# VH-VL binders against Uncharacterized protein C11C11.01, part 12

Target 1, 160 residues: Uncharacterized protein C11C11.01, of Schizosaccharomyces pombe (q10200r209to368)
Amino acid sequence: LTKLDRAKLEWLIQGLNCEKGSIGNLLCFAVEHVNNHVEITDAFLKEFFNDQPTDDTKVYDDDYINERGEKKLSLIYLMNDILFNGISGTSLVWRYRFSFEPHVERLLDDLYLFSKRLGGRIKEDIFCKKVVKVIEVWKTWIAFQEETLERAWRNFSGNT
Short names: E, the ipSAE of ESMFold2; O, the ipSAE of OpenDDE; V2, 0.75 times the mean of E and O plus 0.25 times the DockQ between their complexes.

## First folded at step 4 (VH-VL; framework fv_bepranemab)

Design d3 (from d1 with heavy chain G27F; at its last look DockQ between E and O 0.41; V2 from the best seeds 0.00; counts 0 for: pae E 4.2 > 2)
Fold by ESMFold2, look of step 4:
Structure d3 (fold): chain C 160 residues (1-160), chain A 119 residues (1-119), chain B 112 residues (1-112)
Amino acid sequence: as target 1 above (160 residues)
Amino acid sequence: EVQLQESGPGLVKPSETLSLTCTVSGFSISSYYIAWIRQPPGKGLEWMGYIYYSGDTNYNTAVQSRVTISVDTSKNQFSLKLSSVTAADTAVYYCAKGGYEPDYYMDVWGQGTMVTVSS
Amino acid sequence: DIVMTQTPLSLSVTPGQPASISCRSSQSLLHSDGKTYLEWYLQKPGQSPQLLIYEVSNRFSGVPDRFSGSGSGTDFTLKISRVEAEDVGVYYCMQDIQYPYTFGQGTKLEIK
């Protein structure tokens, strides 16, 4: 990516939220720059895991936790749209699937552990329901390793 | 002092939409939910769904095709709309508050409002 | 849907005597977080329901200590150690572990 493209990517990621327009703008960027799918995936992962370190004694600000939850969801929605909502052919989907696949288990594991930090059963239920809807799309299309998706589906669909 | 007050039309014709309002006073709406529960005359309680302060909803699957729960945060009001009503929808309708997070139980209930569906 | 079954459906007790109400769920109410999501509500005549017990055995604020809850898994009990005249009404158990949340059919408590 050029310097200008990297700056635009950073701006789009920092502004990403769950609104359709926000996700759509970054989706368009990802389609326009498919040859740079590895660098775009790396930027995605950097933001997804841009959490403050935890230790057992820390009490986290509720506003921060809620904001991180929304960001993580927006990133997963973007990933889902890249894989399943694009107007481009199979080559675009294959390239992003290739760059994301090594990280899917880690992403899903992190989402599950994060759900336990939301500070309330209702918050957790709502978060898990949203993640389950995405996992069900991925299961329907056999997008990733079946074992990984089935385990995640069971975790998020449990007694949460 | 936390209070919830239901209001609505009392009588609704079959096939029409019933529309109820729950007005909340005495607390901030942050970090809580409002549930709607109904009770047919002489019968038990049926949970219809809730709305979380974020706007997210969960509905009883038995009514989800007909029910909409919404919030107007500027008026501290919650609404229930139930479309295509029949005599089976005749009931006292309650709104109830979940506690401040992480509390999930319904700790404050409105007094209820009777809705009769008849021609 | 989780079916909640209460027994008996009606009770008539002499003031000062104990009362016991059973509630059975069609599946376990134990959540993976280790908590059991069973509540008890009282609806006094002409009133809306009020919370008595949450998480099987925890008394809600202001509820007299003569009310106690117990049980696990699928079998739960509400006990009133010494019934008073103001305890008259219909008692409901409720699960809120799974959507839709469901209530038992109610147990009417009357004074002899």
Scores: ipSAE 0.293, ipTM 0.735, lowest interface PAE 4.2, mean pLDDT 85
Fold by OpenDDE, look of step 4:
Structure d3 (fold): chain C 160 residues (1-160), chain A 119 residues (1-119), chain B 112 residues (1-112)
Amino acid sequence: as target 1 above (160 residues)
Amino acid sequence: EVQLQESGPGLVKPSETLSLTCTVSGFSISSYYIAWIRQPPGKGLEWMGYIYYSGDTNYNTAVQSRVTISVDTSKNQFSLKLSSVTAADTAVYYCAKGGYEPDYYMDVWGQGTMVTVSS
Amino acid sequence: DIVMTQTPLSLSVTPGQPASISCRSSQSLLHSDGKTYLEWYLQKPGQSPQLLIYEVSNRFSGVPDRFSGSGSGTDFTLKISRVEAEDVGVYYCMQDIQYPYTFGQGTKLEIK
């Protein structure tokens, strides 16, 4: 990516939320720069795992946890939309599948652990349901390894 | 003041679809979920399911194949549809408000509406 | 599904005397968040259910202090220190740790 493109990517990621427009803007960027799918995926991963370290002696701000929750969800939604475009045969977007594939297990594991940090049964439930919906779509498309998706589905569904 | 009110036909024929509406007032839908609970005459309470403002639902497996809960945010209304009804579906139907933490419990209930399934 | 079992199913009490209702769950109602998700509801004659207790022992707003809840894990108790006429109705325990939420059979409280 050019310096300008990289700056734009960072700006889009920083402002990313669960709103359709927000996700759509970054989706468009990802599609337009599909040849840089590795670099874009790296930026995705960097933001996804950009959490404060867990400290059992510290009470984290609810606002922070909620914000990170929204960020992680929005990234997963983006990932879903990217993959959907790839499956639809739109350009070379299918390349993103290969970029994400090595990381999908770690992403889902992290997301599951994160759900336990939300600090409430209902909050956790809502969060997990949203993730389950995405996983089910991925299962339908056979987007990733079946075993990985099935394990994740069980985790988030509470069927472990 | 938070209020819930159930409405719909009091009589439904077997095999038809029961349709009820829960009208909410006095609070923002985005802050709560709505649950549907029914009570057959002289019997206990049965939790049917709930819906969040986002549209996410969870149904009791006992009625899952026949039940649909929906929300109309523009009207502040929630809907319950139960298809293929039988006499066993005769009950008073309640909608109840539940919150998120720490107020996750169902603290406000509608008055309930009686629905009889009969030919 | 989690099965909730209440005992007794009916109770006749003289005004001013204490009452006790037991509720047992088929599995623990303790959540990983440290809370136990057991609630008590009262349905007075001709009325809709109303919340009495949440998280085993917390009285809901407006609930008299003669009502108390206790228990842990799978065994819970609702106590009324001094039963009054207005306490007549059917009491239900409910778990909301797991979907579907499930109620006990109900305990009918009557005045002698």
Scores: ipSAE 0.287, ipTM 0.751, lowest interface PAE 2.0, mean pLDDT 91
ESMFold2 (binder alone), look of step 4: mean pLDDT 90; pTM 0.932

Design d4 (from c1 with light chain L99Y; at its last look DockQ between E and O 0.39; V2 from the best seeds 0.00; counts 0 for: pae E 3.2 > 2)
Fold by ESMFold2, look of step 4:
Structure d4 (fold): chain C 160 residues (1-160), chain A 119 residues (1-119), chain B 112 residues (1-112)
Amino acid sequence: as target 1 above (160 residues)
Amino acid sequence: EVQLQESGPGLVKPSETLSLTCTVSGGSISSYYIAWIRQPPGKGLEWMGYIYYSGDTNYNTAVQSRVTISVDTSKNQFSLKLSSVTAADTAVYYCAKGGYEPDSYMDVWGQGTMVTVSS
Amino acid sequence: DIVMTQTPLSLSVTPGQPASISCRSSQSLLHSDGKTYLEWYLQKPGQSPQLLIYEVSNRFSGVPDRFSGSGSGTDFTLKISRVEAEDVGVYYCMQDIQYPYTFGQGTKLEIK
C-alpha cells in the first residue's frame, strides 16, 4: 500500500462501527486494494486484538468494554462481507480467505472469551447471537475447517 | 427510583394492531432491557419478548410473527405493537426492566394496562 | 420451549405455619456461566408481579428472610418459614435460561 493508502486504511479502521455505511466504505477499500490483502489483513488483526491488558475481570469502565465489543463485531462483519457479501467464487474472496485462514480459530476464541467480559447476561446473549449469525454463514459456505466452526457454534449458541 | 408506566388504548377491534408504550422515568434508558409480559384475565403470565436499548430484540416464538418491540430514545419510551389481534389477546400488559448490568430477571414492573379486544 | 410445572396450584395455610411450593422444569436450568436461571415472583391481589428470588436462592432487596429458594437442575422449591397475611397472592416460577422465557402456571396462596 502507498503512504496515502495506508493512512486511509488506518482512518477507516479507527472509524469503523457496525453501521452499514462504515462497513461498506472499508469493504470498498479492501476490494480496490485486493493485491495488498496481506497488509490489510494485518491491519485488521492489529485492531481486532488491540485490547488493553487484563486478568479477565472487569478492569475498565463499561463504555470502554462496549466500544471494544462494537469494534470487534464491526471487524467480523467486515470480514464476513469481504468473504461472503460479494460475487461467489471470486478471486478476491480466495485471497482474503487465504490471508485470514490462519487466524480464524484465534479470532473465534478471542470473541468467546471477550463475550464473558461484557458484564451482563443480556449483553452477552446479544453479542453471542450476532456472532452465531456470522458463524452460520461460514458453515453454510464451508469456508473454514468444520471442526473449528462447529465448536465455536456450540460455544456461542450454548448448544452441546 | 426508576419507574415504568404503560399506556395505550384500552379497547382494540379484532384484526387491528394493539399499540402500547412504556414510559421510563427516574433515570436514563441508555442500557435498559425492557420486557413485555401479558396476563389474560384470571390466568398466568406470558413473556412476549424484550428489547435492549441498542435496538436488539428477542421474541416469544408464539407471537413473533405479530409482535414488534421498539425503542424511542428521544422520548424515553419503549413500545409494543401486536398485529391481527383477536379476543385471545385480551390481557393486562406489563412492561418490566431487567436487573443489574442488565440481567435477565425483571426487577421493576409497571402497573400494567388492561387491553380488551372486542368488536 | 421449557415447560415449568408448579405444585400445588393452590395452598391454604394457617398464619405462622410454613409453606412450600415446588417448580419443575422440563430441562436443566444450569447455564455454562455457572448460574442457574430460575426466579420466583409474587403477584399480590390487584398488583403487578414483584421479584422475590433470583438465580434460585438470591433474595431480592426488601424481601423478608422468611422467604428462601433452593434446588438445582430441574427441581426447585420456594419456602416461606412462617406465612404472614401480607404473603397472600399468586407465586410464579420463571426460567430465563433460554428463549422464550417461561413461567409456571402459578400457585395461589391463601390464609386459612
Scores: ipSAE 0.387, ipTM 0.763, lowest interface PAE 3.2, mean pLDDT 86
Fold by OpenDDE, look of step 4:
Structure d4 (fold): chain C 160 residues (1-160), chain A 119 residues (1-119), chain B 112 residues (1-112)
Amino acid sequence: as target 1 above (160 residues)
Amino acid sequence: EVQLQESGPGLVKPSETLSLTCTVSGGSISSYYIAWIRQPPGKGLEWMGYIYYSGDTNYNTAVQSRVTISVDTSKNQFSLKLSSVTAADTAVYYCAKGGYEPDSYMDVWGQGTMVTVSS
Amino acid sequence: DIVMTQTPLSLSVTPGQPASISCRSSQSLLHSDGKTYLEWYLQKPGQSPQLLIYEVSNRFSGVPDRFSGSGSGTDFTLKISRVEAEDVGVYYCMQDIQYPYTFGQGTKLEIK
């Protein structure tokens, strides 16, 4: 990516939320710059794992946790849209698939652990249901390894 | 102040579908879930299921195959449909609202509506 | 499903005397978030259920201080220090740690 494009990507990622327009803007960017799918995926991952260190003795601010929850969900929604909803070309879809594939297990494991940090059964339930819906889509399309998706599905569904 | 009111036919024939509506007034429902609870005459309470504002649901396995809970956000209304009813479905039906933690409990209940299943 | 068992199923109390209701769950109601998801509801005659206690021991808004909840894990108790006429009704414990939510059988409280 050019310096300008990189800056724009960073701006879009930092402002990313679960709103359709927000996700759509970054989706468009990802599609327009599909040849840079590796770099874009790296930026995606950097933001996804940009959490404060876990400390069992530390009480985290609810607003922070909620914000990170929304960020992680919005990124997963974006990932889903990149793969299945935002692009028409098979070649483009698969480019991003290959970039994400090595990281899918880690992403889903992180999400599951994160769900436990939300602080509250209802909040956790809602979060997990949203993730499950995405996993089910991925299972339907066989987007990633079946074993990985099945394990994640069980975790988030409470069927571990 | 959020208020709930159940409405629907008080009489349903066996094998037909029971249909009830819970109307929410006095506030936004975006931060709440709505649960349906029923109580047969002279008996205890049975949790049937709930729905989030997003439309996500959980049902009691005892009625899962027959129950559908839905939401109409434009009307601030929640619906309960119970198919293939029998006399065992005769009860007062309540809708109740709960929130996110720490207010995840059901703090507001409707007055309830009696539904009798009879030929 | 989690089974909730209340004892006694009925009790008659003289006004001003204390009352105690027990509730036992078939499995722990302690969640990973550190909260125990046990609630008490009161259904007065001819009325809808109303929340009394949540998370074992927290009185809901407007609930008199004569009501108290205690317990942990699988054993819970609702106590009324001084029963009044307005306390007549059926008391239900309920777990909401997992779906489906389940109620106890109910305990009918009457005044002697």
Scores: ipSAE 0.588, ipTM 0.831, lowest interface PAE 1.2, mean pLDDT 92
ESMFold2 (binder alone), look of step 4: mean pLDDT 91; pTM 0.938

Design d5 (from d1 with heavy chain Y53S; at its last look DockQ between E and O 0.36; V2 from the best seeds 0.00; counts 0 for: pae E 3.7 > 2)
Fold by ESMFold2, look of step 4:
Structure d5 (fold): chain C 160 residues (1-160), chain A 119 residues (1-119), chain B 112 residues (1-112)
Amino acid sequence: as target 1 above (160 residues)
Amino acid sequence: EVQLQESGPGLVKPSETLSLTCTVSGGSISSYYIAWIRQPPGKGLEWMGYIYSSGDTNYNTAVQSRVTISVDTSKNQFSLKLSSVTAADTAVYYCAKGGYEPDYYMDVWGQGTMVTVSS
Amino acid sequence: DIVMTQTPLSLSVTPGQPASISCRSSQSLLHSDGKTYLEWYLQKPGQSPQLLIYEVSNRFSGVPDRFSGSGSGTDFTLKISRVEAEDVGVYYCMQDIQYPYTFGQGTKLEIK
């Protein structure tokens, strides 16, 4: 990526939220720069696992945890959109599928452990329901390892 | 003290949409949920669903095709809409507040409002 | 849906005497977090329901200590050690472990 493109990527990731327009802007960037899929995937992972606040950094509070939850969801929604744009047979988008595949289990495990930090059963139930909807899309399309998706689905839906 | 007040028309014609408002006073609406529960005359309680202050909802599957629960945070108001009503929807309708996190049980209830579905 | 079954559906109690209400669920209410999601509510005549007990046995704030809850798994009991006139009404058990949340059919308590 050029210096300008990298700055734009950082700006899009920092502003990412669960609104469709925000996700769509970053999706368009990802499609336009598919040859840089490794760098874009790395930036995604960096933000997804960035659980330490850089400002006022000594303890987590409820506002920070809620904000991290929304960011993690927005990133998973983005990943879902990227993966299914490639299902249409667009060969360049298959690169993102390959780049994300090694990380899926780690991402799902982190989401589950994170859900336990939300501090309320209702917040946990809401978060898990949203993740289950994404997992069900992935299961319908047989997108990843069946065992990984089935285990995650059972964890998030409460089926043991 | 948080208080809840249901309001809306007491009579609704069959096939129309029942529309109720729950007004919250004496507290913030952030970090808790509002449930709607109904009770047909002389019968038990039926949980219809809830809305969390974020706007996220869960509905009873028995009514989910007909029910919409929403929030207007600027007015501290929650609404229930139930479409295509029949005589079977005649009931007292309650709104109830779930506790502030981590509490989840319904600790405050409105007084209820009777809705009759009749031609 | 989890079916909640209360027994008896009606009871008549002499003031000062104990009362006991049973609630049975069609599935375990024990969650993987170690908590059991069973509540008791009282609806006094002409009033809205009010919370009595949460998580099987915890009295809600302001509830007299003559009310106690017990049980586990699928079988639960609400006891009133000495019934008073203000205790009349319909008692409901409720599960909130699984959507949709469901109530028992109610137990009407009256004074003889």
Scores: ipSAE 0.341, ipTM 0.754, lowest interface PAE 3.7, mean pLDDT 86
Fold by OpenDDE, look of step 4:
Structure d5 (fold): chain C 160 residues (1-160), chain A 119 residues (1-119), chain B 112 residues (1-112)
Amino acid sequence: as target 1 above (160 residues)
Amino acid sequence: EVQLQESGPGLVKPSETLSLTCTVSGGSISSYYIAWIRQPPGKGLEWMGYIYSSGDTNYNTAVQSRVTISVDTSKNQFSLKLSSVTAADTAVYYCAKGGYEPDYYMDVWGQGTMVTVSS
Amino acid sequence: DIVMTQTPLSLSVTPGQPASISCRSSQSLLHSDGKTYLEWYLQKPGQSPQLLIYEVSNRFSGVPDRFSGSGSGTDFTLKISRVEAEDVGVYYCMQDIQYPYTFGQGTKLEIK
């Protein structure tokens, strides 16, 4: 990517939320720059794992946790849209599949652990339901390893 | 003050579908979830499932294959459908409101509606 | 599913005397958020269930202070310090830490 493109990518990622327009803007960028799928995926991963260290003795701010929750969900939604709901003519979209695949297990494991940090059972439930819907889509399309997706599905469904 | 009221036919024939409606008044449905609970005559309470205003649901495995819970936000109504009913489905059916944290518990219940399954 | 077991299933109490109901869960009701998700409901004759206690020991709004809840992990108790006529009904413990929510069998409280 050019410096300008990188700056734009960073701006889009930092402002990313669960709103359709927000996700759509970054989706368009990802599709337009599909040849840079590795770099874009790296930026994706950097943001996804950009959390404060976990400490069992530390009380985290609810606003921070909620914000990170929304960020992680929005990234997962983006990932889903990149893979399956991209702009027409997206034969190259599968390049992203290869870029994401090595990291899918780690992503889902992190996301599951994160769900336990949410302040409240109902919030956790809602969060997990949203993730399950995405996993089910991925299972349907066989986007990633079946065993990984099945394990994640069980985790988030509470059937561990 | 949120109020719930169950409605539907009090008599259903075996193998047919039981259909009930929970009408909500006095509050926004986006601020809580609705659960369905039933109670056979002289028996205890059974949790059937819940639904958020988003439409997300969770069902008791005991009835999962036969139950459908839905929401109509335009009417402030929640629906319960239970297919292939038998005499074992004869019960008083309640809808109850559960909040989000910290008010997650079921603090408001409908009056309940009796449904008898009989030929 | 989490199995909730109440004891006794029925009790008869003289007005003014105390009552105690036990509830045991098949697994811990302590959540990672630090809360224990055990509730007590009362169903008075001919009425819908009503919430009495949430999170083991918190009285719901309007619930008299003669009602108290205690316990931890898998063992819980509802106590009524001085039973009144209006306390007649069936008491249910319920867990809501995981789906499906499950109730105890119910404990029928009667006045002697």
Scores: ipSAE 0.232, ipTM 0.730, lowest interface PAE 2.1, mean pLDDT 91
ESMFold2 (binder alone), look of step 4: mean pLDDT 91; pTM 0.938

Design d6 (from d2 with heavy chain K97R; at its last look DockQ between E and O 0.57; V2 from the best seeds 0.00; counts 0 for: pae E 6.6 > 2)
Fold by ESMFold2, look of step 4:
Structure d6 (fold): chain C 160 residues (1-160), chain A 119 residues (1-119), chain B 112 residues (1-112)
Amino acid sequence: as target 1 above (160 residues)
Amino acid sequence: EVQLQESGPGLVKPSETLSLTCTVSGGSISSYYWAWIRQPPGKGLEWMGYIYYSGDTNYNTAVQSRVTISVDTSKNQFSLKLSSVTAADTAVYYCARGGYEPDYYMDVWGQGTMVTVSS
Amino acid sequence: DIVMTQTPLSLSVTPGQPASISCRSSQSLLHSDGKTYLEWYLQKPGQSPQLLIYEVSNRFSGVPDRFSGSGSGTDFTLKISRVEAEDVGVYYCMQDIQYPYTFGQGTKLEIK
């Protein structure tokens, strides 16, 4: 990626939310720069796991936790769109699948652990249902290891 | 003191859409989830679904394809729409307050409204 | 779906005598947060349901102390230590651990 492209990527990631237009803009960027899928995946992961503010004296509140939850969901929706909501063919899926696949279990585990921090069962249930919808898409397409997806599905759906 | 009151047509024709509104008074719909429950004549209770203040919903899988629950914050109301109704949808419909964090029980119920599906 | 099975389906009780209603779930109602999500509701004749007991054993505000709940896992009991005329109605257990939330079929309590 050029210096300008990296700046645009960072701007798109920083502004990402669950609205279809926001996800669509970053999806278009990912398609345009498919040859840089590793760098784009790394930027995704950096934001996904960026749960801590840089200021160690700051206490977390409900607004911050809710904001992080929305960001994590928006990133997972983006990942789903990159992999499966087919403006592009099999080559896009293979390239991004290659770069994302080593991280899927860690992403799902983090989402589950994060769901426990939402401060209430109702918030947790809503968050988990949204993740279940994505996992069901991945199971339908046989996207990743079946064992990993089945375990995650049971965790998030409350079926054990 | 929070009170809930159902309103809407008592008679709906088959294949049409049943539409009900629950008005919340004496409290805010914030921080709770809001449920619809129905009871066919002489039978037990069936939870239909709920909506959180944010607009997020959960529906009973048995009616999921036909049900929509929505909230109107400015009117302090939430609503139920059930499409493609049949005689099997004839019931008393209750709205209820579905839980207050950290509690998850239905502590306030409306009086109920009878909806008959008949031609 | 979690099936909730109540026994008996009907109960006739002499005033002043105890009553006991059982509820069984097809799966454990124990959540990973350590709570068990089982409620009891009473629907008096001509009225909407009202909450009696939440989380197995906690009496809701205003519920007389002659009502008590117990149980764990999949087996739960509602007890009324001394039945009064005002206790007439249909009692429902409900799980709210897993969507869809489901009720038992109801137990009708009558006074002999």
Scores: ipSAE 0.058, ipTM 0.654, lowest interface PAE 6.6, mean pLDDT 85
Fold by OpenDDE, look of step 4:
Structure d6 (fold): chain C 160 residues (1-160), chain A 119 residues (1-119), chain B 112 residues (1-112)
Amino acid sequence: as target 1 above (160 residues)
Amino acid sequence: EVQLQESGPGLVKPSETLSLTCTVSGGSISSYYWAWIRQPPGKGLEWMGYIYYSGDTNYNTAVQSRVTISVDTSKNQFSLKLSSVTAADTAVYYCARGGYEPDYYMDVWGQGTMVTVSS
Amino acid sequence: DIVMTQTPLSLSVTPGQPASISCRSSQSLLHSDGKTYLEWYLQKPGQSPQLLIYEVSNRFSGVPDRFSGSGSGTDFTLKISRVEAEDVGVYYCMQDIQYPYTFGQGTKLEIK
């Protein structure tokens, strides 16, 4: 990516939320720069795992956790939309599947652990339901290893 | 003080759709999840489902295929639709405030409305 | 679904005497947040259910201190130290740790 493209990518990622337009803008960028799918995926991962460590001796900031929850969800939604475009045969977007594949297990594991930090049963439930919907779509498409997706589905569904 | 009031027809024909509305007064519908509970005559309580003010729902599997709960924030109301009703759906229907973090309990209930399914 | 089992299903008590209702769940009601999601409701004759106890042992606002809840895991108890006429009705335990929420069968309390 060029310096300008990197700056734009960073800006889009920082502003990413669960709004359709927000996700759509970054999706468009990802599609337009599909040849840089590795670099874009790396930026995705960097933001996804950009969490403050948990301190058991300190009460976490609820606002921070909520914001991170929205960020992680929005990234998962983006990932879903990218993969959807890939399976539809749109351009070379299918390359993103290969970029994400090595990280899917870690992403889903992290997301599950994160769900336990949300504080509040209702918030956790809502969060997990949203993730389950995405996983079910991925299972249908056979986007990733079946075992990984099945394990994640069980975790988030509470069927462990 | 928050109050809930159920409204809708007390009689529904078999195979038709039961439709009820719960009106919330004395407070905003926002920030809570809201539940529907029913009680057949002479029987116990059955949780049907809830809706969070944002629109997220969870239904009892026993009625999931037939039930729809919706919320209208502009009217400070949430509603229940139950399709393909039978005599088994005859019950008093209650709406309740389901709570929010950190208090997860049904602390406010409507008076309940009797719905009879009969031809 | 989590099955809630109450015992007894009916109870006749002399005013001033104690009462005890048991509730058993088919699964643990302890959540990862450290809370146990067991509630007790009372439905007085001709009225809507009302909350008595939440999280096993917390009395809801306005509930007399003669009511107490105890238990852990899968076994829970509601106790009334001195039953009064106004305590007549059907008592329900309910779990809300897992969807769907499920109630016990109910315990009908009557005065002798």
Scores: ipSAE 0.183, ipTM 0.720, lowest interface PAE 2.6, mean pLDDT 91
ESMFold2 (binder alone), look of step 4: mean pLDDT 92; pTM 0.946

